# Ledger of designs, part 4: VH-VL binders against AP-3 complex subunit mu (apm3)

Target 1, 249 residues: AP-3 complex subunit mu (apm3), of Schizosaccharomyces pombe (o94669r175to423)
Amino acid sequence: TNEFFIHVLERVSAVYQPNGKLAFGTVKSDMECKCQISGMPLLLLSLRPGTKLGNVRFHQSVNLKRWKQHPDQIEFIPPDGKFTLASFQTDFATQKSLPVVVEAKNKLDGRFEVRIRNTGKKSVENLKILITIPQALKSVTVTEGNYIFRASKYTHMEEGILEWSVKKLAWTSPALVLTGFLAPLKKDANSTEESSSYSKLEHLDLQYKLQGSTLHNFKVESLKMLNHPDKKSYKGVKHTIIAQNVSFR

## First folded at step 9 (VH-VL; from f10 with heavy chain R103T Y104F)

Design q6
Fold by ESMFold2, look of step 11:
Structure q6 (fold): chain C 249 residues (1-249), chain A 123 residues (1-123), chain B 105 residues (1-105)
Amino acid sequence: as target 1 above (249 residues)
Amino acid sequence: EVQLVQSGAEVKKPGATVKISCKVSGYTFTDYYIHWVQQAPGKGLEWMGRVDPEDGETYYNQKFKDKATITADKSTDTAYMELSSLRSEDTAVYFCATSLGYTFTSGQYFDYWGQGTLVTVSS
Amino acid sequence: DIQMTQSPSSVSASVGDRVTITCKASQGISKYVAWYQQKPGKAPKLLIYAASSLQSGVPSRFSGSGSGTDFTLTISSLQPEDFATYYCQQYSSYTFGGGTKVEIK
């Protein structure tokens, strides 16, 4: 008993340039809490000094006057059980890269390869790779995981989305590889002749979960109980990054 | 600084063979395709083919498939093009050029070019 | 193969003039067009990629537009150093246009 748990969730949407550099990103964050402290505790949560929360919305119990004077401190009386203490936007550094690196190779004969690697120090979970396929697929092979191709039913190009799912990508794993072959285009709808032309891959989207990491130096420094200063409570802080829509263009 | 340095001009007789080199510096050689482009005197540019220096895979313009042989030596960061059975119509400047080998947006536009190698075929 | 029809074959213009060069693809190629400048005796130089994206170090008087089959290179105020031949290229399968020679009067 007398424990307070904080789960910081950072939900990321990002766009990367062809050379792998970040072009644009947004981070929407929630501080989800669970209070198991008895009584009516008055808590003071301190963030890393100088931290400023962007576009913040607080739980109704937060002392807004104190927060305006000290933006890195959040004073509140928590409800019992689960609640969201704050929802906010965190600056996403333009040079920071997410740990999942994507490399794609387009071949002129319709072959393509997509390589996925974890460059971080934590396992990546629930990895989903959505590859926009500009024409019909002949075949696909993967080194790990499952795939499904959802063709567009309204085009004669037989384009669609190739969805590649991997439950876990450990930081010690070799790169995962998807190899595919595009079918050549027919010269017209009734021809048995095929063109030697192939479109290339232009778009790939990633989704995944990363435990135990943060995108910035956002950090919970301390939790104090102001109305019972001699009583020490436990705190547990957990960070999760959820990459929701990470695009490579 | 990225540089593509080609071998010097060649004068050949009809029926001969020539091998042009393209040495690359200033980047990781295996990250880029190496392309070859012909420009006949007073004429435009024509793509001949490319090689992936990572595995040696090639792809040719059909027009040049039996004229040109394109290779890459990743131990020396050098690509080569050999032209066989030379004829007077093969007199041209030959350029090497690079494009990205890994990209979501096609890097098949050519961002770095060699200085060109004049091959003259005369009797 | 995708053919690129470039017009005009030559342009004679004065310094300060606006010059427009067009390129038409025989089939849709989305935005996969590059434009190159080539001066006599020199290698081509990339100006524009992805139909409208200006290569680093290229003067802003150069611009590109278009998608699908019709593409345009524009020089908004011609300078003496812009005397050159200009080529479009579709880079889905590497076909160049025939070139446009820009001559300063």
Scores: ipSAE 0.006, ipTM 0.462, lowest interface PAE 10.4, mean pLDDT 82
Fold by ESMFold2 at other seeds, look of step 11:
Structure q6 (fold): chain C 249 residues (1-249), chain A 123 residues (1-123), chain B 105 residues (1-105)
Amino acid sequence: as target 1 above (249 residues)
Amino acid sequence: EVQLVQSGAEVKKPGATVKISCKVSGYTFTDYYIHWVQQAPGKGLEWMGRVDPEDGETYYNQKFKDKATITADKSTDTAYMELSSLRSEDTAVYFCATSLGYTFTSGQYFDYWGQGTLVTVSS
Amino acid sequence: DIQMTQSPSSVSASVGDRVTITCKASQGISKYVAWYQQKPGKAPKLLIYAASSLQSGVPSRFSGSGSGTDFTLTISSLQPEDFATYYCQQYSSYTFGGGTKVEIK
C-alpha cells in the first residue's frame, strides 16, 4: 500500500542516588520508519513548533539546509522499506519519575526485601531487576515472575547477580515482592564457623519496555508529501520507552 | 545509629526571627534530603519543605515559602530552618525528618525524626 | 494539592479491642501511603509504608491495607502502649491526614 510508518524509540540510561534524586540521565532516541510509498516522494515531517533535536544524526536523504533553517522540520526522500530517519538526544528532566518504582530494605539479620510497583497509566513489559548480591544467597521467594541467580564461579562467597524477571506489570497490579536471605560470612576458608556479619544491597539495575509514553512532550505534528499535497500517507507515530541502564546506588 | 538532634525550645516576640538547627549523625549527611514539618498546638502535621544538603537545592510548600528559609551546612552535618517575621500563629513544634535507603519514588516517608523544637511567639 | 481525610478524629477503646482507622485521598495515589504513631511530647514513629509494609520493629498486630483512594490502619488487639495519635501520610507530595486520637476507655 502507499503508507508511511514512524516508531520513536527512547532508550533511557539513568543513575539515581539513595534519596531518589537523579544523579545522571540520558535519553537516546531513534525515529525508525517504514516506507511503503511508491515513486520518489518528497516528504516533510513537522514536529511540535520549537522542538530542538540534540546531537542529531540524520539519514543521508534529509535536506540539511532546510533543517538548519527550520529545526522542527525534516524534509527527505525516503528509501523503500525500513530505515532510520534520525537518531538524537532528547531532554531528560531531573528527578522525573520513571513509572517503575522500587523500594529496597536491608535487615541486620541478612534478610532483604525488594518491592516494585507500576505508578504509571500503562503496562510495563519485559521487566528485569538485576540485584547485586554481595555474599552467598541462602534463599529467595517472589510473589510473581521468575528468578535466576548468576554467581561468580570462582568465589566461595558466591557473589553474583540475582535476576528477577516479570513479563508484564500492569498499572493496576499490587506491588510485587522479592524476599531474600543472605548466608552469613565465613570467618575463614577452612572454618565451619559462620560470622553473623551481613553486607547490605548497594546496587539495583532495571530493564523494561513501556509503550505509548514519552519522557517529554515530543510530538510529530504532521507528515506531508510536498510533490503531491493531496495524497494522504501518514499512519501515526508509535512511542516506546526502553529502560536499559537504570541504576540505583 | 541514626540520630537527628534539634536545638532547644525558643521564646520569641512577634516580628522576630528564629533559627532552628538539626544535627545529623549515623549516616552520610549529603546523601539524603532533610525535611521540616510543623505541628501547631492541637493540630496535625504539615510538611514545610526540604533541602538537599549536597548542593543546597530547596523545595517549599507554597504556604511556607515566604516564612521559612531552609539551609544545610555539610561541613557540620547540620540543617537549619529560619522563620522570619514571627506571628502568634507560628507557635508550634517543628520537626526535622529524613528517610534512609533506596527510594525510587519522587516522595519520601520519614523513618527518622528529630525530637522537635517548640517555638513560642508571645508578646 | 492532594487532601488526606482521616477518620475518625478520635476513638475510645479498651485493651484488646480491634481498632480501625481510615484515610481517604482526594485523588488516586496508588499505594504511596505511610502511617505514623505519635505519643504526647514525642516525634512521630513510622509504622507502615507503601500502604501495607510493616516498618522494622513494628509489632504484627499493626496492619495496613488499601490502594487508590481508600486506606486503612488496623490494630488487631490494642495494647496499653498503643494509646496515641495516628497519622496517615501521602508521600508523593507530603500531605498528612488530620490524625486519629486513640484514647483509653
Scores: ipSAE 0.000, ipTM 0.448, lowest interface PAE 12.9, mean pLDDT 81

## First folded at step 11 (VH-VL; from q6 with heavy chain T103I Q108E)

Design r5
Fold by ESMFold2, look of step 13:
Structure r5 (fold): chain C 249 residues (1-249), chain A 123 residues (1-123), chain B 105 residues (1-105)
Amino acid sequence: as target 1 above (249 residues)
Amino acid sequence: EVQLVQSGAEVKKPGATVKISCKVSGYTFTDYYIHWVQQAPGKGLEWMGRVDPEDGETYYNQKFKDKATITADKSTDTAYMELSSLRSEDTAVYFCATSLGYIFTSGEYFDYWGQGTLVTVSS
Amino acid sequence: DIQMTQSPSSVSASVGDRVTITCKASQGISKYVAWYQQKPGKAPKLLIYAASSLQSGVPSRFSGSGSGTDFTLTISSLQPEDFATYYCQQYSSYTFGGGTKVEIK
């Protein structure tokens, strides 16, 4: 029971261009900890030298004087149980990309297709694809997962939202497909008659979780107990990426 | 730089067949629809049909459904249009053009055009 | 089929003039209209998409407006290089308007 756990959660918002190139993105990170060490341990968390934590906010137990003098060392006396040690911002690493690839096409006569695939090396969990539907939706089929359509009346927006949920997308899975059919436009603004023209889809958002991967060069090098230097309580660092608003526009 | 390069001008007799090519470079060929547009001498533009190079799916203007056959060869990044049973009214410049097939834009407008191919049908 | 009725068929104008060209769709097409410029012996060039969005590299003197069935292309101050034929197009089924030739007065 004499253990200390560190879990770094990276919350990602990004916008991708149609060619798959990242237009911009932000990563907001929390260092979540769980302390199961008895007494009043004085802990020193050492980061990889050169690590920069943007806009850092620390738990009240952190010795801010030491941090100012040594910005790769975090000294603190943890509370029992779960707490957030630090909240900060990091940039995307230039060699890394998000693993979910999406392709959406307008087809013939109001038909559209959305295809998704995992190009990474780990399973994607709790995948949710949010498709903005500019007008009425006739029908939907999916190869896997579940969907719910929320008409504009229920979204409090001028458009409806088609939500496609997939619990797990393995990296070896074939592409998953949603096919939808849009209702025709009206002949003019005041008519109930249907046009032979259709609305077009222009926007798609993703949400998902990816465990064991990171978008930054942040690394915990060590955790030491200063008031009992011969004891070992560190069990390593878990990383989770939470993609919150990943847009294709 | 995106380029659409069409085959050269053709002179044909009535009843003949012609096949026009459109070679695409500078982007991923299967990301775009390939369209064909007719412009008769002194006249406006008229859309003839399109092909999705990824799966070969076609969509034709009904006027040209029995005149034109549109194909794409993704191994060579080239689209083709064959015109059969040529008549004098088929004399025109024929353009290929691309539109983005993805919904991540504001629609399927024609953003890149070939230089045009003049087909002259005369006896 | 959706028809695009473009007017006028021709306009004579001087450098510096404001030129307005209209298109009317036979059925509602939302904002899905493009405008093209074509010079003699050349391929058409995209100016405006989504009724009002200016294509990259197109001068700001060009503007578009409209939704539903009625659409307008405006050239705020005509330049010598703007003498050409202009076409509207709805891109749900790709019908072009008849064209408007802008000529030197």
Scores: ipSAE 0.139, ipTM 0.637, lowest interface PAE 6.0, mean pLDDT 84
Fold by ESMFold2 at other seeds, look of step 13:
Structure r5 (fold): chain C 249 residues (1-249), chain A 123 residues (1-123), chain B 105 residues (1-105)
Amino acid sequence: as target 1 above (249 residues)
Amino acid sequence: EVQLVQSGAEVKKPGATVKISCKVSGYTFTDYYIHWVQQAPGKGLEWMGRVDPEDGETYYNQKFKDKATITADKSTDTAYMELSSLRSEDTAVYFCATSLGYIFTSGEYFDYWGQGTLVTVSS
Amino acid sequence: DIQMTQSPSSVSASVGDRVTITCKASQGISKYVAWYQQKPGKAPKLLIYAASSLQSGVPSRFSGSGSGTDFTLTISSLQPEDFATYYCQQYSSYTFGGGTKVEIK
C-alpha cells in the first residue's frame, strides 16, 4: 500500500510550414492517477517551482484555495483507484521542436519521396505518417515499416490515405525513406485518355508516442502525505508525449 | 527576403559558350529548386530546366537538353546555366527562378525571379 | 506534351474596365496553374497559384478560376499599373502560355 501513480500525458496538435517553421500548436495535458494508499490520505503534490497550469480543470477533491495561493501545489484527498487529477493546456514552446523531422519532395513524372528522422534523444514509438493521395498509386517502397493505402470507394476520384507505420524509430537511426509513384491525371474530367501531368501532394500528418520526455519544463517535484507527516509516500511518475494532430503543409 | 542576382549581360559569337550565374541570398539555398527560363526578344517565356541544389538532380525541357547544362554549387549558394554552341536564335534574356523544393511544394510555381541576363549572339 | 493556349494575344482596355484572360491546357492539369505579370525590362511577378490562390501582396482586383483544362485570370477594375503582359503556366512540367499584352486604349 502507500503508492500513488501519476501519468502525465501531453497531447500535441501542431501545423508546420513547408520549411519546418511552426505555424501554430497546442498541448492539451492530463494528469492520470492511480491511488493505492489506504485510509483517507491528504496529499500535497508539488510541481517545479513557478509552474503555471493554463486553463486548468481539477478533480473535485482538489483544494482550490491552496491552488490559487500556490499555483504549483495541488492539495487533494484522492479517490481509491484510477482518476484524472487535472486537465490543462500548456504553452507550446516555439523554439522546442518535436523530434520527428520530415522532408518530402515531389519529383517530375509522378515520383515523390518522404524522408523521416528522429532528432531527439529518445526512441519514437508507433509512428504513423498519413499522406493524402489525390489519385491512385502505382507503387510504394519503404526502407522500414509497413504501409496501407485506403482508397475512397464512392467518388469518381481514386483518392485515399497512404498510411506508413513504423513501430519504433531510434534516435540513432539514419533517415527512413518512403518512395512512391503516382498515376497520371486524365486529359479531362470525362476522358479515359491520360495526361502527361501528375497530381502533387499537398500535406502529410504525423502520429506517434514519445515516452519519458516532456515538451515543456513540467516536473512533479514531490508528493507528501500531510495527515501522516512521518510516513513516506511513494510515487511513480511517467511522462508520455502523444503527437496526434501534427501536420506539415 | 529571398533575392536572386544574375551575372551581367554577355555578347558572344556563334559557336561560343556562355555560363550564366544566379546567386541566391536570404534563405537556405537547398530549400529551393532553381529553374531557368528563356525569353527571346519580343517573345514569351519558355522553361528550360531545373536543378535540385541538395543532390544535383536535373530535369530538362527536351528542346534544351543538348543546349543547356544546369548546375548548382552549395558552397557559394550559386546556380549556373551553361549554353553551348551558341547560335543567333539563342539571343534572349535568361531568367533564373525558384520554387520551394520540399514538403509538397517542390517543382511548383515560381515565386522568386532573378533580374534576367541578356545574351546576344552575333558576328 | 502539355500545351497552354492563351487568349487573347492582346487586349486594349481603359482604366476601370474588367479584363478577362483565358488559358486552355491541351491535357488535364487539375488546379496546377500559375499566373504571372511582366512589365517591360522586368522579371515576371507571381500573381496567382493553384488556379485561384492570390499571392501575398497582390491586389484583390486580381482573381483566378478554373480546373482541369480551362482557366481564367480576371482583373475586376483595371488600374494604370496593370498595363503589362500576363502569362499562364502549368507547373506539372512548367509550360507557359503565349502571353496576353494588356494595353491602354
Scores: ipSAE 0.048, ipTM 0.603, lowest interface PAE 6.9, mean pLDDT 83

## First folded at step 13 (VH-VL; from r5 with heavy chain I103F F104Y)

Design s4
Fold by ESMFold2 at other seeds, look of step 14:
Structure s4 (fold): chain C 249 residues (1-249), chain A 123 residues (1-123), chain B 105 residues (1-105)
Amino acid sequence: as target 1 above (249 residues)
Amino acid sequence: EVQLVQSGAEVKKPGATVKISCKVSGYTFTDYYIHWVQQAPGKGLEWMGRVDPEDGETYYNQKFKDKATITADKSTDTAYMELSSLRSEDTAVYFCATSLGYFYTSGEYFDYWGQGTLVTVSS
Amino acid sequence: DIQMTQSPSSVSASVGDRVTITCKASQGISKYVAWYQQKPGKAPKLLIYAASSLQSGVPSRFSGSGSGTDFTLTISSLQPEDFATYYCQQYSSYTFGGGTKVEIK
């Protein structure tokens, strides 16, 4: 033992316009640590020079005076075991793009198609696609994964959320496809007769996990033990992006 | 920024074939449906059909199903409409237009239009 | 198929007048209607989509309303550049109305 682990979690919320342009996005990040170094080590964690952490909330062990003077350096005495060293926010709109590309199209005759590709270089995990169904859904097929329809009125299958789940989307995979068919509209609000027109879908959300990537170019440069220079210190750094609220509307 | 540029006017004899082009620039070609609309002289607008440039899938107005063939070429960002067995009633201005294909919009209204191509069929 | 009955076929109006154009769908089409403006020798231009949503760059004097089968385009204060032909369109299967020519009185 004599190890210090850092897991940087970047939780993404974003809204995309119909043309694929980002309308709004935030990244809420946690620096989760696990300390297996004995004694009272005084550690100095250095981030990429010039890094700015927005709305930072530090663990109580952090030397705030050092941080105010050098905002890319975090000095602390870690507790044993797991703890959160820092929580912060960044704006990702001017940085990296998310790798999951969605092509979701209304077709004639009530058919719709959702095509999903991974354009990155890492596998996407726990992919969940949430499609708002504004009226009735007749049928669905998928090339991979599972789906379930959750009606908003649990005694009728008229409005609800179609949830498509894919455990893993490899970057080498061909596009995955969901095909669905909507029920016709009514001729008017007070009629039980069907129109030859169909509902059009307007809302889709994504959730997924992406290992080994970062949105803000956030990077740990070094970890040093200031009070025991004779002792070795170790680090393991892992980055995970969690897309939890990525909307297209 | 977004432009749809159509091929020039055509004069054809009855029975001939014409192929009208619609070159698109300023956006990702495969994100949009390409529609064709007929406007006979002094008349209103009539939708003819559309193509999805992503996979080539087409849908036609039944009136034009046997008259028009709509295609798209992703390598040149160009859509085409071929009119066969031309008759005098096919004399019209033909427009191409785009709609966003993604269903998370409020539908497939026509955002951008080409300048129109006059096809004249005369003996 | 879904027919769009547009009225009136023409309107004579003066600058500053309020102009109202209606379209009636033969079947329910929810909010899936667009309105276009076309000037002589030009391609149509999108004004309104989803019955009431104003396209970017279109003046706020244009407004749309309706759902189901009955739809309205309103020009609150007619300007000289608004003299044109206007078309409604349902975009479930892309049927256009017959058009309304707005002319100077």
Scores: ipSAE 0.205, ipTM 0.655, lowest interface PAE 5.7, mean pLDDT 84
Fold by ESMFold2, look of step 13:
Structure s4 (fold): chain C 249 residues (1-249), chain A 123 residues (1-123), chain B 105 residues (1-105)
Amino acid sequence: as target 1 above (249 residues)
Amino acid sequence: EVQLVQSGAEVKKPGATVKISCKVSGYTFTDYYIHWVQQAPGKGLEWMGRVDPEDGETYYNQKFKDKATITADKSTDTAYMELSSLRSEDTAVYFCATSLGYFYTSGEYFDYWGQGTLVTVSS
Amino acid sequence: DIQMTQSPSSVSASVGDRVTITCKASQGISKYVAWYQQKPGKAPKLLIYAASSLQSGVPSRFSGSGSGTDFTLTISSLQPEDFATYYCQQYSSYTFGGGTKVEIK
């Protein structure tokens, strides 16, 4: 009857170099809330001291004057039910690794392999691997999950995106493997005759969800009701990481 | 910083076997394919084969399939090529070279080369 | 097996000259060509990869072009250190051209 729920969603965009070094990364976060506290509570949400929220957009109920003086504190009168309290951006720390490791190699004769491992301690959900195919794809096999090839609508070069989907990758799972074969190149630009040479893959992207983990150093420290300080309420805080645009180039 | 150091020159009689080493330093050994290249005296370059140090998978030029055996030992960061049943036409400088194994780097051209190992086969 | 036919086999040139070396593949190989420089008693050194991409630390006077079967290495203004043998290589299956020796005229 007097509960307040916070779901922190962290959406990651990153580009990794082949040596595993992060070239660029951002985390865009939303604090999605559900208020089940009766009356007109004046709430104070305190974050880890010294926290700074980048490019913050607040719900209209937030006291911006309070926030400007104390950037780790958010004072507001919540609407009943579901709402988004804040949307903000934090930098992705270079030493904190994402749990999905990709090893992808071109082989001779147009064969390529993509291997996926979970090095974390939590299951990864809704994993999608998007592989750019520069010319005709002959065949694909996977050890787990499904695949779909989406040809480019605007080219006649048989280019497209091979999407490999895995519903759940447990941290105890063995490495998952996709094996594919590209068609041979043409003997020349205008020939239908086949070369003994093949195109090579150069890019892939990942998408997935990871519950119960956080990439940032801030956390919700407390939630207090300022206009009724003796009143008790239950709070729940949940974190979800959504890897949305994670590229390997 | 990256170095490929090959074993020294060898003189062998026909019918003998030779094993050439290529020790790699300055990078993660299993990230690179190790290639072997033959250069006969005064002649051009000819690719012999490669090994993936991660899992030991090999690919050979068909000309050298029954002459050369290419291996990698990731505990010592060293690749090897063994040449069997040596003949006078096997007299050459043998180079090891690396290419990045991950496709994120846009190809398998040869970035780093060893200094070469002269193998002389004489009666 | 893919053959790489490299021409000319040698060229005599003076410092400051423009030098052009060609390679023709027996089959289509897209952009998968590298160019190497080799000096006597030394290992080859990578100059160009992916037909036209310049390796780090290589002077901008070196350039590459081509796709499919026909490829070119150009030295826009030859320097004293550029006298060497040059090799093209297709790296879909790793065959080399026969080499081009660039000599002082």
Scores: ipSAE 0.123, ipTM 0.632, lowest interface PAE 6.1, mean pLDDT 84
Fold by ESMFold2, look of step 16:
Structure s4 (fold): chain C 249 residues (1-249), chain A 123 residues (1-123), chain B 105 residues (1-105)
Amino acid sequence: as target 1 above (249 residues)
Amino acid sequence: EVQLVQSGAEVKKPGATVKISCKVSGYTFTDYYIHWVQQAPGKGLEWMGRVDPEDGETYYNQKFKDKATITADKSTDTAYMELSSLRSEDTAVYFCATSLGYFYTSGEYFDYWGQGTLVTVSS
Amino acid sequence: DIQMTQSPSSVSASVGDRVTITCKASQGISKYVAWYQQKPGKAPKLLIYAASSLQSGVPSRFSGSGSGTDFTLTISSLQPEDFATYYCQQYSSYTFGGGTKVEIK
């Protein structure tokens, strides 16, 4: 139907320090395309002027000589159907915040709370919160979503993983809360006798999707067909952020 | 930088009540548990209790449960400890201290301390 | 209640000496031990948390070790500014050890 679709996916991995500062972050990006233009179109994709694609790897159809001379322009003859036009890395802005804010507290007598909010302007989808649980877990309550607790086998380094899943976190929603209770520590590593103390939870990870936003100021400006300038085609561009390894430590 | 500033020294008679303040600045007040620690003259440190300023939840050392009342006022970023029915053995320096309560910080060690408030109970 | 038994109660040492302070918990507390330094008339200062993690700005001559019930603070080469009282604390429920005064010989 004479259309060209571009899906820019930004896959984020990040580690945050106790003070809320970003300790480390990477963004790996792909331009996933679908060509529904007949014939052998010669396309020119123009990005926002001054755009730099770090460590870029292009589809074999890309005119690399053109790109080296004009690094915000990508000239190519697309294959029919789905293909990856480019894979690259972009800088993670140190002042940019991801929209999911997590407040996770150790409370009295083995109780803990995890609160999540969406501070962005778009709904967050497929949210998972993974909490490392070093002890036996007595109970869990959530205000929304579902949870699964996977106790670790004897041979793993972790005691277990509590996974909290929320299908959609709207930007207008109040904070969502998970409350849990740990069983007491043992008095000795080999004892079944209980202590009056509890472990402190130390680590959580997030995973989610965010449609229609970018972490970097990347933008597709235009798509032109050079060998048939009289033809018109529809271009569709969408952006997805996939937060796959966002840790709080 | 996080700073904890306590109210000044107090001299009280036996049976009186004293209320010590601890003003927190430099960080979001509700991110921290506020603890209170007693140090009698020439003695070691003894934990008295804590408050979560977010929801007012408290946790007391059993020894001080009937002596101390710990509160927080998040509108003024100030924690308080009230000591009732003062006796001469309550003469001590009282410290406030913070712990960052988020479990991604490896627990609730006391990372910031106030300067201490001397309370003297004398007839 | 969880007791922290700290030893010795005092140590007399010279600049350059290695100083070792121990704490024993009455119940298992995993790695949830902090060590504090206190100088006369001053508030305590955090040195070590999670048994062995050095707080930011603390000199590397300070180190901690242990897990479960037995914990150690070591000063590898004592400096003039290290003469102070040291406290261990378990922070599962916030009990302090009795303190160790490090004194000039």
Scores: ipSAE 0.065, ipTM 0.606, lowest interface PAE 6.3, mean pLDDT 84

